VH-VL binders against q9zst9. Designs and how they scored, part 1

All scores and structures are predictions.

Target 1, 202 residues: q9zst9
Amino acid sequence: ATLTPNHVAKSLAGTSVYTVSNSDNEFVLMSDAEGAKSIGLLCFRQEDAEAFLAQVRSRKKEFRGGAKVVPITLDQVYMLKVEGIAFRFLPDPVQIKNALELRAANRGSFDGVPVFQSDLLVVKKKNKRYCPVYFSKEDLEYELSKVSRSSKGVGVSQHIMVGSFEDVLKKMELSEKSSGWEDLVFIPPGKKHSQHMQEVIA
Unless a header shows other numbers, all headers, positions and changes below count from the first letter of the chain; Kabat numbers aren't used for antibody chains.
F, E and O are the ipSAE of ESMFold2-Fast, ESMFold2 and OpenDDE, as the mean of both directions, binder to target and target to binder. V2 is 0.75 times the mean of E and O plus 0.25 times the DockQ between their complexes.
[cut] marks letters that were taken out.

## First folded at step 5 (VH-VL)

Design k21
Fold by OpenDDE, look of step 6:
Structure k21 (fold): chain C 202 residues (1-202), chain A 120 residues (1-120), chain B 107 residues (1-107)
Amino acid sequence: as target 1 above (202 residues)
Amino acid sequence: EVQLVQSGAEVKKPGESLKISCKGSGYSFTSYWLGWVRQMPGKGLDWIGIIYPGDSDTRYSPSFQGQVTMSVDKSITTAYLQWNSLKASDTAMYYCARRGLWFGDLFDYWGQGTLVTVSS
Amino acid sequence: DIQMTQSPSSLSASVGDRVTITCRASQGISSWLAWYQQKPEKAPKSLIYYASQLQSGVPSRFSGSGSGTDFTLTISSLQPEDFATYYCQQYNSYPYTFGQGTKLEIK
């Protein structure tokens, strides 16, 4: 059996993203390039959501008085079933840069939201394995500095793996128990690893 | 250091049974999937399947389902690939390989290979 | 099953050349693609995972690119030790199928 939606949602718990809502607490939607679908934008940085809010206010007069930036957790977003609305994540450009630096010579562009992990940060508790996945490379490096003598350089970077959040989610949804993908725990940006892991394992 | 050491070359006749081995060391044997790959003489790589030593869960390629059996002995960190009745077409190099974790979910470490020759 | 098709099946090149090998999947596999190098009478060696991530110890002259169905392995400046057979593998879904291989020979 594949991982349940509840299991995937649990792995996403505690991570906040930001969006723009109207006075009725509804998502402010944008049209896709084709104008056929409504897109809800989710930002990993509050400042990006604020920029989006400013744009909305400038273009649509009806939102000048009631639109606001609101936080929402990823697990809540994941469990949302809104008909006719597709959600798109806007990644932190700093993390995009970090992801590209970890890639080989053909850096090109990075599609999706970068996530980072290291085998060195895998923990075991009560005969269960947990793999922390970070939205911030800096957060991961900070944790690595606790387990390694060097927190920077080629030696540390070779232990960091990068992937797309979107790809990882799809992989989790398609994976079966004992595949290892059930072990992933997403660490919220800026949150202490130890604290979050305690909350998840408890 | 992660190492996979395979058993020696085998020379068999059609109809005979065979069990080859792959011993893992330098890592948590029960925490990583282990796979088997066939390479016929002068040919490419064929994915046979993978086994999870922790609970002996298996995934076989449809092409190899029912043709071979994967097993493990956790106590000696050894994986096995066996045939009940060999065919001439089973002549090949057989590799065991550790499957990496998550983003690196590829075969990251390989055994040296076991050559199996089946001839009359 | 997902079919992996490599191009070309073989190619000849000289030391210092830029070499490109392609791999196409019969369906979308995101970035769940690996590249291996195999020298004669040796076991395969992992080069790249997740389409573009270098395995530890792999020289920077190797690079991978692509997503979805089309992928590329590039050697920026071929070295004598790079003459070998290269394989792609998808690990998006079982069975984790290999490409047929590309033999890189010295010109």
Scores: ipSAE 0.734, ipTM 0.900, lowest interface PAE 0.8, mean pLDDT 92
Fold by ESMFold2, look of step 5:
Structure k21 (fold): chain C 202 residues (1-202), chain A 120 residues (1-120), chain B 107 residues (1-107)
Amino acid sequence: as target 1 above (202 residues)
Amino acid sequence: EVQLVQSGAEVKKPGESLKISCKGSGYSFTSYWLGWVRQMPGKGLDWIGIIYPGDSDTRYSPSFQGQVTMSVDKSITTAYLQWNSLKASDTAMYYCARRGLWFGDLFDYWGQGTLVTVSS
Amino acid sequence: DIQMTQSPSSLSASVGDRVTITCRASQGISSWLAWYQQKPEKAPKSLIYYASQLQSGVPSRFSGSGSGTDFTLTISSLQPEDFATYYCQQYNSYPYTFGQGTKLEIK
């Protein structure tokens, strides 16, 4: 048996993204580049959602007085994705830059939302292993500095792996229970892993 | 500092039992899956399975299910691969390897290998 | 099971050459692909994880690319120590299958 959608959603608890809603609290959708379908834009930075709101207001008069930026949690987004709603993430550009720096030898683009993990950081609680996966490289670097006395800044980045949030979600969906992937916990930007895990585990 | 040290080469006859070992050191043995990989002479790598030393949970490749048994003794940080009745086709090099975590969910550290020869 | 097919099965090259090895998955595996190097009578060594990320301590002449079903390992300027057999492995879903290998020999 693979991991349930509810389990995957729970691993995402506490992380918010931002989008624009109309006066009826419905998401403002836009056409994709081909014009074939409507998609929702989900921004990791609030200011990017505010820029999107300004764009929406300039193009459609019906949104000028009632449209607003609203937060939505990633666990709620995941459940809507399961229901077939199409979304596009707009990542934090600082984290895109961080991801590209880890791939400097390959010089290219990074597809998807970057997430960061280190094999030096595994949390054990009540005889269960948890692997924190970060949306912010800086938050992970901070935590690594606490567990490595020999690191001199630049050296800590050699212990950081980067991948796509979307790929991690697909991997979790394909994984069996007791595979180790059920122990993955996403850490919101700006939070310490201990604080977040105390809030979402127990 | 991570090391996986395997037991020495074995020469056996068909029908005999065998248990080979892999001792891990320099890391938290119970925090990482440990895998076994077979390489027949002149051939490529075959994934046998993985075991989680923390609770002895196992996952076998379908082609090896029922052919071997994986186990651990976490008190001495040692994993085992065991046959109840060897066949000549079991002649191969056997590696243990540690699985990395999540993005590095691949074999990041390997033992030196144990050559098993089954012949009369 | 996801089948991994490498090409070529063997390749002869000279020091300084640029070489390319390909790996094709029978199903989409996103970027969950690793590359290993194995020298005779030695254990395999991990080179690349997540299709394109270098393992720590691996020389920058190695690079990986690809996503979905088609993947490439490139060595930009071959060194004497690079003559070995190279394997890809998918780790998208169990069982984590290997490609059949590509033997890189001295010409």
Scores: ipSAE 0.265, ipTM 0.697, lowest interface PAE 4.9, mean pLDDT 82

## First folded at step 6 (VH-VL)

Design k26
Fold by ESMFold2, look of step 7:
Order: C-alpha cells, then structure tokens, then sequence
Structure k26 (fold): chain C 202 residues (1-202), chain A 120 residues (1-120), chain B 107 residues (1-107)
C-alpha cells in the first residue's frame, strides 16, 4: 500500500502560496496556448501573485475590479491536484539561484520548485524520526549553523542537498507505507523547524 | 565517522545455514535504513533488500524474497543476513550499505564485504 | 521492476581522455539515479546522487546529467585512478536496481 493523498497533504501543512481569485472567490485558471487545458498559477512570493493579478485585470472583463490575490496552503493545493486541477508553480527566484549554485555541473536552468535537505538535521519527537525538507536554503543554513559543530571551518553548503519539490511529491506517491517517506516534513519559509514540528506533530 | 564492519569470510557446504553480520558505528543506527547487496564472482551488483533498524521493517528484491532473511540487533548496532539452507549459487561477495535520506536515498557508506563460498 | 541498461559494457581509454558512459531506465525515474565506482576487490564508492550532484570528496572531473530515462556519467580528463567499473542505480522505486556495469580499462 502506497501513502494516501491525506498523508502526503499533511506533510505539506503550514506552507502558503499565493494565487488570484475572481470576484466570486473562485481561483483564476488560465488556458494554455492551445486553449485545451486550464492551469492555475501558484506563486511562492506574494509580489509575483500581485503581478499576475495585474495581468488578469488587463485581459479579462469579468476580473476587472473584483479579482484579488489570496493565500492557499500547499496541503489544500495537493488535494485540488488529486481532484484533477492542474497547477503551475512560480518559485522564489532566490531559491532557484541557490539551487543552481549547489548544482556544480552542467550550468543551466533548474526545473521545478527547489527544496533543500541535510543529513545533519534529523529531528526525533515522540520516539519517531522526522527529516525536515526546506523551501528556503537560508533557513536550513541557519539551523545547520546552530546544531552542527563539525561544520566549523568548512562551508555549510557541503552538507545541503537540493532537488525538485515535484520529484519529492511523486516519490512520496510511489512510496509504500513504512518506507521511511512518512518521516518527511516540509518546513515553511521563515519558520524554525522546532516551531513547525511542535505545531503539526504535537 | 560512519563505519560498517562486516564479519569474516565463510566457506560452507550446500544445505548448511549461515548468518553474517554488519556492525554500524559513528551514526544513529536506528535512524537509517541498511541494505544488503550481492556480487557474484566476476558479475555486477544485485540489490538484496533493506531493513530499518528502528522497527525491523524490511523490503526485499523479488528475486531474493524467501531466499534470505534480514534482521537487526539494535542493542549492539548490528544487522544480519541469514540463510537456512545454502546453495552453491549463493557463492558471492555480500556487502552491507547505509541508505541515505531523501535525495541521498542511495547507498552512501559501504561495508568491506563478506566473501561466502559454498561448495561441495 | 525497473531495468537499468548501461552502455558500453566496456571501454578502453587513455589518461587525459574525456569519457562518457550512459545508463537507460526501462521506465521514467525522474532524477532518482546514482553512480558508483568500484575498483577490483573493493567495495563500491558513491560518486553522484540525484543524477547530477557530486558526493562529498569526489573530484570535479566527474559529472552526471540526464533525467527521465537517459543518463550520462562523464569524466572530463581521465586520471590513472579512474580505471574501474562504474554502476548506475535507480532509487525511484523498490527494488533499487543496478545497471550491469561499465568496465573502464587502459588502452
């Protein structure tokens, strides 16, 4: 048995992204260039969602004067994805830059939303292991700087691994229960892992 | 430093039982999956399976299901690979290796290997 | 199960050469692909994880690329210590299968 959608969604609790809703409080979906599919835009930065709002207001009459930026949590987004709604993420450009710097070979672009992890940062609570995965490299670096003594005199980035949020979600969906992937918890930007785990694990 | 130390070489006859060991040190033994890999003489690597020492949960490759048993003793940070009845085709080098986390969900540290020879 | 096929099975090269070996998965594995180096009578050594990320302490002449089903390991300037057998391994789904290996020998 693979991990349920509800389990995957719970691992995403507490992280907000931003999208545009219409005056009826419905999320704005955009058609692709062929007009066959509707895609929701989800921004990790509020300012990017505000730019999207400006575009929406300029292009469609039903959105003029009534459309707004709204937050939505990633656990809610995941459940909407399960229901068949297509989304595209707009990642934080700082985190894209961070991801490219960690990837030493084949300079180019990073596909997807970067997430960051370190083997040096494992949290035990209630006799269970939890392994935090960060949307912000800076937040992970902060935690590593205060808990790792072996990183003195060496770059903290040597202990940070990066990958795609979308790849992690697919991996979780393919993973069986009791595979170790139950231990993964996503840490919202700007939040200490201890505070987040206290709120979601307790 | 992470270290995996395996038991010494074994010479056995078909039908005999065998239990080989892998002792982990320098890390939290119960927090990482530990895997077993077979390499027959002159051949490539075959994944046998993995075990989670925290709860003894196991996953076997289908080709090894029912052929061997993986187990752990947390009190001495040691993992075991066991045969109840060896066959000549079990002649191989056997490695234990630690599975990394998430993106490093691969074998990041390896034992030195245990050579098992099964012959009449 | 996901079959991993390496090419070539063996390859001869000289010190200083640029060497490329490939690994193909029978199904999409995203970037969940590792590369190992094994010298005779030694345990394998991890080189690359997540298709393109160097393990700590691995020389920068090693690089990995690819995603989905097609992956490559490249050595930009072959050194004497690089003559070994190289294995890819997928870790997208159990069982975590290995490629058959590529033996890199002196010309």
Amino acid sequence: as target 1 above (202 residues)
Amino acid sequence: EVQLVQSGAEVKKPGESLKISCKGSGYSFTDYWLGWVRQMPGKGLDWIGIIYPGDSNTRYSPSFQGQVTMSVDKSITTAYLQWNSLKASDTAMYYCARRGLWFGDLFDYWGQGTLVTVSS
Amino acid sequence: DIQMTQSPSSLSASVGDRVTITCRASQGISSWLAWYQQKPEKAPKSLIYYASQLQSGVPSRFSGSGSGTDFTLTISSLQPEDFATYYCQQYNSYPYTFGQGTKLEIK
Scores: ipSAE 0.536, ipTM 0.790, lowest interface PAE 2.3, mean pLDDT 84
Fold by OpenDDE, fold request of step 9:
Structure k26 (fold): chain C 202 residues (1-202), chain A 120 residues (1-120), chain B 107 residues (1-107)
Amino acid sequence: as target 1 above (202 residues)
Amino acid sequence: EVQLVQSGAEVKKPGESLKISCKGSGYSFTDYWLGWVRQMPGKGLDWIGIIYPGDSNTRYSPSFQGQVTMSVDKSITTAYLQWNSLKASDTAMYYCARRGLWFGDLFDYWGQGTLVTVSS
Amino acid sequence: DIQMTQSPSSLSASVGDRVTITCRASQGISSWLAWYQQKPEKAPKSLIYYASQLQSGVPSRFSGSGSGTDFTLTISSLQPEDFATYYCQQYNSYPYTFGQGTKLEIK
């Protein structure tokens, strides 16, 4: 059995993203690269969503009035995805930079939304394993500093894994029970690990 | 330290049955999938399948489905690969390996291998 | 099944050389690719996972790159102990198929 959509959604709870809505509170959709389907744009930074809003206003007269940037949580986004709505994420450029730095050997571009994980931050509670996944490298490093003598540097970076959120999400959807993917908990940017984990595990 | 120790080399005839073993230690045996890999003499690696010791859930390669059976005895942290009727083509080195977690969902620890020779 | 094709099948090189091995997937596998090293009469050893993540204890001269269908293993400066057979493996979809291997020999 694969993970249920509700389980995946729960793992994404608490993380906010931003999109543009019209006066009717409908998401502004853009054409994909192929022009085949409409896709909702989601930004991890409000400022990026504001920039997108400005573009929409300049291109589409119908959105000049009443369009606004609205926050939405990733769990809500995921449920919409399950219902058939397609989304594209615009990652935080700071986190892209962080991801590229960690992949020092790879001078290529990073595709997708970076997520960061460390085995050193895996916790067990009530005989259940939980693996926190971070959208912010800085947040992860902060937590690592609590469990390791070295808070920064090459020694810490070797314990940080970086991947794309899109890859992880897809893997969760396709993974079997007891694969370990059910253990993932996405930590909202800026939120303390202990607080969020307590809320999720409770 | 994580260790996988496999049973010794086997010499068999076609038609005979065989069960080889892989004992895990140094980690929670029931929390990690174990896999089996075949390597024919002078050839590459063939993914046979994986088994979860916690509930004995299995995933086989289509090429090996019905040809071999994976099982576990979690009480002694041991995994098994068995044949009901060996063929000469089953001659190979067989490795057990632990499946890692998340991004490391690859075989991160390996047994030393069990050589199986099937000849008339 | 996803087919993994390595290139070349064999390669001769000298100590100190830069070596590159390529692995191509028959379909997109994102970054779910691993590299293994196998020495004669030994079990394979994990080198790289998720296309570019170095396994703990693996020398920094090893690196992986690529995403989608094309991947590369690079040894920046070949050492005597690096002569072995290398395998790529995808773990995007079952079965988790291996490449046919690349034998790295001394020139």
Scores: ipSAE 0.894, ipTM 0.941, lowest interface PAE 0.5, mean pLDDT 93
Fold by ESMFold2, fold request of step 9:
Structure k26 (fold): chain C 202 residues (1-202), chain A 120 residues (1-120), chain B 107 residues (1-107)
Amino acid sequence: as target 1 above (202 residues)
Amino acid sequence: EVQLVQSGAEVKKPGESLKISCKGSGYSFTDYWLGWVRQMPGKGLDWIGIIYPGDSNTRYSPSFQGQVTMSVDKSITTAYLQWNSLKASDTAMYYCARRGLWFGDLFDYWGQGTLVTVSS
Amino acid sequence: DIQMTQSPSSLSASVGDRVTITCRASQGISSWLAWYQQKPEKAPKSLIYYASQLQSGVPSRFSGSGSGTDFTLTISSLQPEDFATYYCQQYNSYPYTFGQGTKLEIK
């Protein structure tokens, strides 16, 4: 038995992204490069969604005054994706830069939304293991600095692994309940893992 | 530092039972899956399976299901691989290895290996 | 089970050569691929995780690339200590199968 969609969605609780809705409270969709499919844009930064809103208003005057930026949580996005709705993420550019630096990339791009983990950070709460995966490298570095204070803890970034959020989701969907992947929890930007766990595991 | 120390080489006859061990240290033993890998003489690596020391949950490769038994004693941070009745085809080097987390969900630390020789 | 096929099965090379070893998966595995080095009479050592990222302490002459089904390990300038057998392993789904190995020998 693989992990259910509800379990994967629960791992995403508490993280907001931003999109544009029309006056009828429907998401504004954009065409892909070939114009064959409508895709909702989901921005990790609110200011990027505001820039998209401005672009939408300038291109289609019917959206003037009625279109707005709205938040949506990643668990809600995931459940909409399960229902067949297509989305594209716009990652935080700072995190793309962080990802490229960690991969020593010479191709100049990172495919997908970067997420960060460390093998030095496994958190237990109420007899359950939680293995946090961060959207912000800086937040992970902060937590690692509290753990690795000894002189032997040099190079905390050498303990940070990076990969694609989309690859992690696919891996979770393929994973069975007893695989260990059931313990993965995503940590929103700007939150401490202890605070986030309190908010989602209440 | 993470270390996996395996029991010594074994010379056995067909039909005998055997239990080899792998002791983990330098990390939280119950927080990581631990795997077993077979390497037959002059051949490559075969994934046998993994066990989670926290709850003793297991996953076996289909070709090894029912052929061996994995177990743990978490009080002494030790994992075991056991045969009830050895065959000559069980002659191989056996490694234990720790499964990392997430992007590192490969085998990041390996034991030194236990040579098992089964001959008449 | 996902079959992992390495090519070549063996090769001979000289110190300073550029060496390329390939690994093909029987179905898509995204980037969930590791590379290992095994020297004679020793346990394997992980070199690369997530297809292209170097393990700590691995020399920069090693690199990995690929995604999906086709992957490559490259040694840019072969050193004497690099003569070993190299294995790929997929860790997309259980069982986490290995390639059959590529033995790299001195010419």
Scores: ipSAE 0.539, ipTM 0.782, lowest interface PAE 2.0, mean pLDDT 84
Fold by OpenDDE, look of step 7:
Structure k26 (fold): chain C 202 residues (1-202), chain A 120 residues (1-120), chain B 107 residues (1-107)
Amino acid sequence: as target 1 above (202 residues)
Amino acid sequence: EVQLVQSGAEVKKPGESLKISCKGSGYSFTDYWLGWVRQMPGKGLDWIGIIYPGDSNTRYSPSFQGQVTMSVDKSITTAYLQWNSLKASDTAMYYCARRGLWFGDLFDYWGQGTLVTVSS
Amino acid sequence: DIQMTQSPSSLSASVGDRVTITCRASQGISSWLAWYQQKPEKAPKSLIYYASQLQSGVPSRFSGSGSGTDFTLTISSLQPEDFATYYCQQYNSYPYTFGQGTKLEIK
């Protein structure tokens, strides 16, 4: 059996993203590139959501007075996705830069929301293995500095793996129990690893 | 240092049974999947399957399902690939490899290979 | 099963050349693609994972790109030790199938 939506949602707990809602607290949806499907935009930065709000207000008169930026947690977002609501994430450009730097050999674009992980930060509790996955490279590096003296430079970067959040989620959804993908825990930006892991594993 | 050491070359006849081994060291044996890859003489790599030593969970390629059996002995950190009845077509190099974790789910460490020759 | 098709099957090049090998998946595999190098009578060696991530210890002249169905392994400046057979492998879904391989030979 594949991972349950609840399990995946649990792994996403605590991470906030931002979107624009109307006066009725409904998601302001945008058309996809093809114009065929309405999708919600989720921003990892509040400022990006604010910019989006400004755009919405400028384009749609109906949203000039009642639209607002609202926070929503990724676990909630994921459950909405499970219910059939489509979303697009707008990543933090800083993290895109970080991801591209780690992929130094590829001068290409990074598609999706970067997530970072390191085998050095894997934790074991009650004979279970957990892998923290970070939305912020800086947060990961901070944790790495606690476990290794060589926390800066090329040496540390070798222990950092980068992927797209979207790919990871899909992989989790397709993975069976005991595959290892159930071990992932997404660390909210700015949150201490130890604290969050304790909250999620408890 | 992570190491996978495989058993020596085997020369067998069709119909015979065989069990080759792969011993892991330098890492937590039960925390990483181990895979097996076949390479027929002068040919490419064939994914046989993977096994999780922690609980002996297995995934086989459909082409190898029922043809081979993967197993492990955790106590000696050894994985096994076995045939109940060898065929001439089983002649190949067999590699064990450790599967990395998550983003690195590729085979990151490989055994030196075990050559299996099946001839009448 | 996901079929992985490499191109070309064989390639002749000279030291210093830029070499490109492609791998196409029969269906979308996101970035769950690995590249391996195999020298004669040796076990394969991991080069790239997650389509573009360089394995530790692998020279920077190696690079990977692509997502979805089309992927590329590039050697920016071929070195004598790079003549080998290269394989791609998807690990998006079981079975984790390999490409048929690309033999890189000295011109």
Scores: ipSAE 0.855, ipTM 0.933, lowest interface PAE 0.6, mean pLDDT 93

